VH-VL binders against q9hkc1. Designs and how they scored, part 2

Target 1, 141 residues: q9hkc1
Amino acid sequence: MDSDDNRTLSYEVVDHESDIGVIVYGKTYEELFSNAVYAMADLIVDVSRLKENRKMHEVITGKTPEDIMVNLLSRVLFYLDTYYILYYRITSKYSDGELDAYFYGSEIPEGIEYRNVIKAVTYSDLAVKPEEGYAKIIFDL
Short names: E, the ipSAE of ESMFold2; O, the ipSAE of OpenDDE; V2, 0.75 times the mean of E and O plus 0.25 times the DockQ between their complexes.

## First folded at step 1 (VH-VL)

Design o10 (framework fv_ofatumumab)
Fold by ESMFold2-Fast, scan of step 1:
Structure o10 (fold): chain C 141 residues (1-141), chain A 122 residues (1-122), chain B 107 residues (1-107)
Amino acid sequence: as target 1 above (141 residues)
Amino acid sequence: EVQLVESGGGLVQPGRSLRLSCAASGFTFDDYAMHWVRQAPGKGLEWVSTISWNSGSIGYADSVKGRFTISRDNAKKSLYLQMNSLRAEDTALYYCAKGETYYWDSSGLDVWGQGTTVTVSS
Amino acid sequence: EIVLTQSPATLSLSPGERATLSCRASQSVSSYLAWYQQKPGQAPRLLIYDASNRATGIPARFSGSGSGTDFTLTISSLEPEDFAVYYCQQRSNWPITFGQGTRLEIK
């Protein structure tokens, strides 16, 4: 992986009594979804230690942008828990309740330290607001 | 018709700068990653740089890191390569190429320009 | 980086013969391998993507196979216009890399 890859992504960690959350920034649905995937992955492990060696394509569906966010991040957790592959970057196009996404990531290396064990993505205080430039997501630990 | 047209190549001395441009037409430019690929005289293909559709992901070959900068202007349907601190080994024909889309309709570089020649010589 | 090694460096055949070109990766690229044809004075042309999918407009005589580290491009019956240089390319890992090329020449 190039060390300059993903240098435009940023997020803030939100303190919560029983959970961990993140605020990501972006001007479009696609940017918010992409930045949320990276933020969640970076909360799980130090993404800078990973080298991209896995790719997949999937259409994520949902009735609202919030549903799509939950379904998207839950799909990432599914691949991590089932196949030990962490997807930490996506490119995508959002249209009419569908997110057509390419996922990029890697197998989890032996001996990598987990920063957090995320059990689920929640609807608690969930916001996906490109018009306001942000999304807010809370995770169950 | 889908096409890419490179420009900006020329003869420059070592240590100088040059900016390459690539004009795209006939496709939705902002749906695709774009690439610069070069070929030295009589040699094979060497990947130089990639930029994703929204500029969120950028990569460089180790040989050009810190010297070259890729950028795009989606409104103008244009791709750029700013080349600084040029070396003799940067002498090559530089191609602009269309890459992947989020539609998974192509996993290779399916459209190439004719290339623009860069010669770095004293 | 992933090194792609193509063999043979030069392949001499006659029209009508079957050509088999090999590309070996230094580590697994899964199926994220493409093949290109380049004729003198021309830009490369995409032939095969994702190891085995033929690009639009590419004749049926071209086929690709393989996965992981070992890949093959096959031309079932050579036409005169097929004598060119062929490159493989991976996009499984950064940086993107190309093989050194196989020159297919007329006997």
Scores: ipSAE 0.000, ipTM 0.538, lowest interface PAE 12.1, mean pLDDT 86

Design o2 (framework fv_ofatumumab)
Fold by ESMFold2-Fast, scan of step 1:
Structure o2 (fold): chain C 141 residues (1-141), chain A 124 residues (1-124), chain B 107 residues (1-107)
Amino acid sequence: as target 1 above (141 residues)
Amino acid sequence: EVQLVESGGGLVQPGRSLRLSCAASGFTFDDYAMHWVRQAPGKGLEWVSTISWNSGSIGYADSVKGRFTISRDNAKKSLYLQMNSLRAEDTALYYCAKDILYDSSGFYYGMDVWGQGTTVTVSS
Amino acid sequence: EIVLTQSPATLSLSPGERATLSCRASQSVSSYLAWYQQKPGQAPRLLIYDASNRATGIPARFSGSGSGTDFTLTISSLEPEDFAVYYCQQRSNWPITFGQGTRLEIK
């Protein structure tokens, strides 16, 4: 019904003491992982100000969906902190311990305003529950 | 002048194999992802397969997965589609298409240059 | 798979009229949507990429808009050569998918 570009990629910001967190919505693992990447990126900068001009492919592994979520988002932070490239969109296929993902993003422009400096992805209250339609992730500032 | 020329189409019986080729000219072939898209007679466009510039990323439509194999030879500036276990439903005009932009640091999965297509008819 | 639904299936108009073609996605594709034109016996031609960017050589009368799930292709004043089939395509998720097409025909 909703034609807004945040309808499927919608997220809520939640207060977690001195930290920041998000709740993202989706009915599949792939949707939850994709929406979490977008939500974290949008907490860092205004993603609508970016032009997609960087791409990479990686297989993210983990024993649980929660491990894959932490590893996925931590990989995004690694590229931002090391190369000043923010990946804010993924397309992916999830199968038993592996997320085969294409990452899409851009170089961070000079002079862009940072909304938050996210230092790490945490396991605090972490949930990845497509059967319940959501994932919840808490970040260290 | 950027150009793509498909070849290898023809009439083939169900269960047989056919290999399509696409010859590229006028651009740096190994900088771009390449696509196969098909169109059945009187029907719309259907994406078949994509291969990245270095063959490191390959995707297939569910309808052809396990039967078709996309490959490229950057030295020969050529794209291929090996089609095995052909079905009547694979009857279509097969287009080779170049991605609009893909280099080692960026990409877009849009198709800005198309060949004229090669016809594949699967019939007994 | 993301399903793209185009409407109407057929649009009958006269030269000089405005055409508005719709493409609706079953889930958000952000702005990662392209539009193609196909004339009988010819390969498709890219018109618009990333929802609103005109491809090289495409006349200014063609414009794209929208984001998320609702997209439109607008032809501000139809020329005779514009009567063709138009397809939308998303690149947000694997597999890449096309809409079923809208046939723009002369009245």
Scores: ipSAE 0.000, ipTM 0.511, lowest interface PAE 14.0, mean pLDDT 85

Design o3 (framework fv_ofatumumab)
Fold by ESMFold2-Fast, scan of step 1:
Structure o3 (fold): chain C 141 residues (1-141), chain A 126 residues (1-126), chain B 107 residues (1-107)
Amino acid sequence: as target 1 above (141 residues)
Amino acid sequence: EVQLVESGGGLVQPGRSLRLSCAASGFTFDDYAMHWVRQAPGKGLEWVSTISWNSGSIGYADSVKGRFTISRDNAKKSLYLQMNSLRAEDTALYYCAKGLYDVLTGEYNYYGMDVWGQGTTVTVSS
Amino acid sequence: EIVLTQSPATLSLSPGERATLSCRASQSVSSYLAWYQQKPGQAPRLLIYDASNRATGIPARFSGSGSGTDFTLTISSLEPEDFAVYYCQQRSNWPITFGQGTRLEIK
C-alpha cells in the first residue's frame, strides 16, 4: 500500500475534451521515466488489479530526453495493443541518448475494464525536467 | 555490403587469457547493439554477451560473468571480448552478431541478431 | 533462466513437403521469440523475429506463429536448401537463451 500511495502522489491528471495529460514528479531522469510509465498505465486500467507476471529488457533510444519519453511510452502502448501485456513498472539506467530499462507488467485479463483508450503519446507541451522535479506528458484518446 | 569479421581465436591452456576482435563494415556500427554467441563442437548456440550502441548496457551469461569482458570502440568500428581464466568448457566457435533494425516498428531490436560473422575458434586444452 | 525445448529433435521429410517445428518455453516469453537457420559450416541466419515477423530477404514459405509458451515455425513447401538445423531464441528475460535445435534432414 505505501508504495501505491507514494506513486499516486507522484502524478496529477490534466483533462481536456479530446486528450488527457499527466504531470509526474521525480528528481532524476530515471524517476521521471518510471513515474510516467506508471501514470500512463494507471490511466489505462486499475493497476492495483494486476500482478506482475511479465518481465522484459529493452533499450529505448532518442536524441533528447523528450524523444526518449515519447519512445518509451509508445513502446509500452505497442506491447499492450499488439500482445495484450501492460508494462506498468520499470527500473532503468539513463545514459545520454539511451535508457536501459527492465519492464515489469502483466497480461491484461479478458474482463478488465479500461479507464481510457490511449491512442498515442504527443509532443504537445511535453517537458522532461528533473532539475525542476517534473515531467508533463499529453496523450491522445 | 554488411560484414563482420572475427579474429583472435586459437589454442590456449586452461587458466590463460585470449582477446577476440570483431571488425564491422558496411553499416553505421555505433547505431547497433552487438553480441557474442558461441557454439561448442557438435552442440547448439549459447549466448555469451551483449553490449549496447554506447556501452551503457552490458549483459553476460552466468557461465562467463566475472571472467569475460565485452567492449567496443565505435571510432574503430570494432567489438572485443576479453576472455580470462579460460576453462575447457569455453572451447567453441565464437560468433560476432549485430542487433536488428525492425522495419515494421521503426525501432532497433536489441536482441534480434540479423548479421553474423563466420566465427573464430577458441580451443582450451593442455 | 528460461529453457526452450524444441521438438522433434530430428525431422525427416522430402522436398515439396510442409515442415512444422515446435519450440516450447518453460515460462511465458510473450511474443519475444526468434527463429534461426544454420547450415553445416555456416553462421546462423535470422528467419523470424518477435514470433511472426519475417526478417529481410526471407522467403514467404517461412512463417512463424504462437505466443506465450508454445511457438511454431512452418515451411510451407520445402526446397533443397531448407535442410538445415533450426534454433529458437527468446529475449523476454536475461539471460538470452536458445533452444537445443531441430535438425531437418532429407528422408
Scores: ipSAE 0.000, ipTM 0.530, lowest interface PAE 15.0, mean pLDDT 85

Design o5 (framework fv_ofatumumab; at its last look DockQ between E and O 0.03; V2 from the best seeds 0.00; counts 0 for: pae E 14.9 > 2, placed apart)
Fold by OpenDDE, look of step 2:
Structure o5 (fold): chain C 141 residues (1-141), chain A 124 residues (1-124), chain B 107 residues (1-107)
Amino acid sequence: as target 1 above (141 residues)
Amino acid sequence: EVQLVESGGGLVQPGRSLRLSCAASGFTFDDYAMHWVRQAPGKGLEWVSTISWNSGSIGYADSVKGRFTISRDNAKKSLYLQMNSLRAEDTALYYCAKEGLWFGDLSYYGMDVWGQGTTVTVSS
Amino acid sequence: EIVLTQSPATLSLSPGERATLSCRASQSVSSYLAWYQQKPGQAPRLLIYDASNRATGIPARFSGSGSGTDFTLTISSLEPEDFAVYYCQQRSNWPITFGQGTRLEIK
């Protein structure tokens, strides 16, 4: 598994009514999913201030890549809400409607300010298009 | 070589204070959470306290809350345990331990490096 | 707190035999469980992390399995140096907790 220790991830923030969205870039499904997880996490807190201390493995399923994206990001939110662990990095393999992913993250230390409180991942304007090199996700605040 | 060396233990009366130190070497100290674990004579291991890499997250065992304070100086590569209001039941060998989490390509968990410990004896 | 209960308290075996040690958690700890070995007069030594991964330098005869609440440490064929006390430890939730230990003694 590649840790992408030196990768520079870039995303664009999109305003959507009272909600917030991101556009992430990538040429593969795995890249888009990985960048989306990072982008969402970074919307929540400055992930650069975090150091990994948790690891989790899970297979995310969905009928479409868009479903997988929603399920993936929802799972990240679930762990944050339930266990107070923010997973902000994944390595994964996408095949046949399944995303086999390893999640990496940490608790959010005291003194780190929350940037946004994300309530849910939505299907609004949702797009996962590796052929076009991007994915768009809108979050409910 | 990765190494942890505890110091500061001794014999004290109940109600007194001690400050333990743990000197780290051989690794990037501020990448890792550090722990204090103690072991009373002839007993098992008991977690005492944990401090994250940037001191942003700290935990204490209920038995020491309000009395012990964990801290670290990353510049000095040192871990500390200020022990106030010591009790007889605090008598133990105190270990400092490094959490074995590696960033990057490799991940290690658990407490992968331990010092040899420093003895604290609280007795009237 | 999450209570870790190890069994048996004492295990008496001979070199060459298979040892199976159990650690049961009062609630799920996912895979955030480690195993340690401690010999008399020595500091604990990490054996297994994340339930099933051998730490660096740990012989292949040591293996860990389990998830959630039930965990097992197995030593496939005991060596003389394996007779010691073994502890499990969870880092899923605060407070961090250890099992009470299993003493593996020579028969």
Scores: ipSAE 0.015, ipTM 0.634, lowest interface PAE 7.6, mean pLDDT 91
Fold by ESMFold2-Fast, scan of step 1:
Structure o5 (fold): chain C 141 residues (1-141), chain A 124 residues (1-124), chain B 107 residues (1-107)
Amino acid sequence: as target 1 above (141 residues)
Amino acid sequence: EVQLVESGGGLVQPGRSLRLSCAASGFTFDDYAMHWVRQAPGKGLEWVSTISWNSGSIGYADSVKGRFTISRDNAKKSLYLQMNSLRAEDTALYYCAKEGLWFGDLSYYGMDVWGQGTTVTVSS
Amino acid sequence: EIVLTQSPATLSLSPGERATLSCRASQSVSSYLAWYQQKPGQAPRLLIYDASNRATGIPARFSGSGSGTDFTLTISSLEPEDFAVYYCQQRSNWPITFGQGTRLEIK
């Protein structure tokens, strides 16, 4: 149904000298979290060159939606850094304090071009506002 | 009850085709990667092919590349193996197997459910 | 492809003895290795996943260890039902491969 290419149209890149950010759009927490995962992954490599061959389940917890966003994206970076597996798509159910998420992605092939090396997800200007239709996330390069 | 049931095996002459099916029940078929694994009489296990939950990733053993095609129909909860250009060395019991779901620790959960197998005999 | 070599090919022991089965990979598979038991006329049964974790319903006498290229399946005290063929299998790289099997037989 919803292709990965269609999801790239759901974010806008904000360039900075020492960091990079995205604005993602959506009307629900689930849409914003899903679009943020895809946007970050697409900043790292060309996601269209990957084939989904990994699936996993994890519950992401946090006291605020902003905490959940940081924890979610940090978990994606952890798997990439530790296992060379990039999860670039999620389906999820948000309830207060928890995001029950299925992650879909692939092992990064050796020799793939990295667009950016993202070191961390920051709290700088972090916003998760489904009632306003957006989330804004800044990454440390 | 979680189960897999293979069908479609039989006696076939070299160079011909067979299509194997595997019917899944008792679990959410769409959530799992599926495998075909074969075993020749008196020999060990040989992996044949894998298909991911959404058909986005497919792999084949070198011995079957270009001849066999794995596919799945999630609405019908069925896994298939189209076997073309069959050879005597393809004679085996063919199992379908479900891969355990990976969790946040990224442990490989193994092939946790197997069918009873369907026999393919390639002989003149 | 990653070749998994199991040793010994045949292991002859008596009930009550410890069995130690080896699986060696031609290159690192990290922890992405499983062990299976197969009895005559039956489908394989998952024993150990991710190198060292017992699958649901598997008796405590079965344990797995190792990472990278050297893996071991240990049965601490053999019971009559444990005499079977054992296979290791890696899920690190394509193609997926199985070892050739170790046959555990009664002396």
Scores: ipSAE 0.180, ipTM 0.726, lowest interface PAE 3.5, mean pLDDT 90
Fold by ESMFold2, look of step 2:
Structure o5 (fold): chain C 141 residues (1-141), chain A 124 residues (1-124), chain B 107 residues (1-107)
Amino acid sequence: as target 1 above (141 residues)
Amino acid sequence: EVQLVESGGGLVQPGRSLRLSCAASGFTFDDYAMHWVRQAPGKGLEWVSTISWNSGSIGYADSVKGRFTISRDNAKKSLYLQMNSLRAEDTALYYCAKEGLWFGDLSYYGMDVWGQGTTVTVSS
Amino acid sequence: EIVLTQSPATLSLSPGERATLSCRASQSVSSYLAWYQQKPGQAPRLLIYDASNRATGIPARFSGSGSGTDFTLTISSLEPEDFAVYYCQQRSNWPITFGQGTRLEIK
């Protein structure tokens, strides 16, 4: 599995009116998906304060890489909202139409301070471009 | 390519024993809970037993408790069902099934991969 | 033990029609409800988990809904390959239990 420790500057925040977004960097689909999960999680809480104590495996499907990105990040939000588990690191294999991913995360500590409350992942300005070395995602707050 | 292959079924007289095996391939067997589910001829599905990824949590249907023992060998990527004191009502096709979510969250997902089943017939 | 009661027992429809299958639990199972499809001579196939999420490779015409005790599987426009037996399964408590099945057959 790969670690994000060697990629500490893996995303940039982009302000967009009342919403927030990220640009993540990577040369493969797997890198872009991994960095997007980390970036979204770090926008929600300070990930350095979390202890990795939860794991799961899911296959995320979609017609396009952009659909997979939305479905992937929406799934992370679902687990946070439903089970209070924030997945912030993935390892994965991308094939056309599928992302076979292992998710690593943390049960949210009681009393943790949220940086942002992300309501949804949007298709606004959504791009997944490993050939250009980046992905861009806009979130609803 | 995830596969489960059951074996060990057969025709046996009441009161006898059988041991079913399930060989797993194409996934990290050690990470997943495993299940036995049976289906009597022309009938619906009946859960038999579940074993967690590390054997730390095991459950049985009331109809088999004390007679059946589930076990796993993670080194051999194999699941087992020891079936003692067999009765006519144990006659069924026995499926091995993989839990879809790894580790111990057994409520959220479902049984995402099934074998073809092995037939156990108990009659005199 | 949580009893799941499926209705109807048999549903006779034609391709292109909408199918609605019901599963009622004897006590709340929250959202921990899965749906399976089984064709003759085949193992069950997972369709829906957590009441409403499609498993990998399941077409969009399948949808699940409900929470607590009342659950529905809907097939929006039947294809010939959809004629099979459908089982619901609760995963809230051990023992894990299945409904008795709904047989969806060609009219």
Scores: ipSAE 0.000, ipTM 0.519, lowest interface PAE 14.9, mean pLDDT 88
ESMFold2 (binder alone), look of step 2: mean pLDDT 91; pTM 0.935

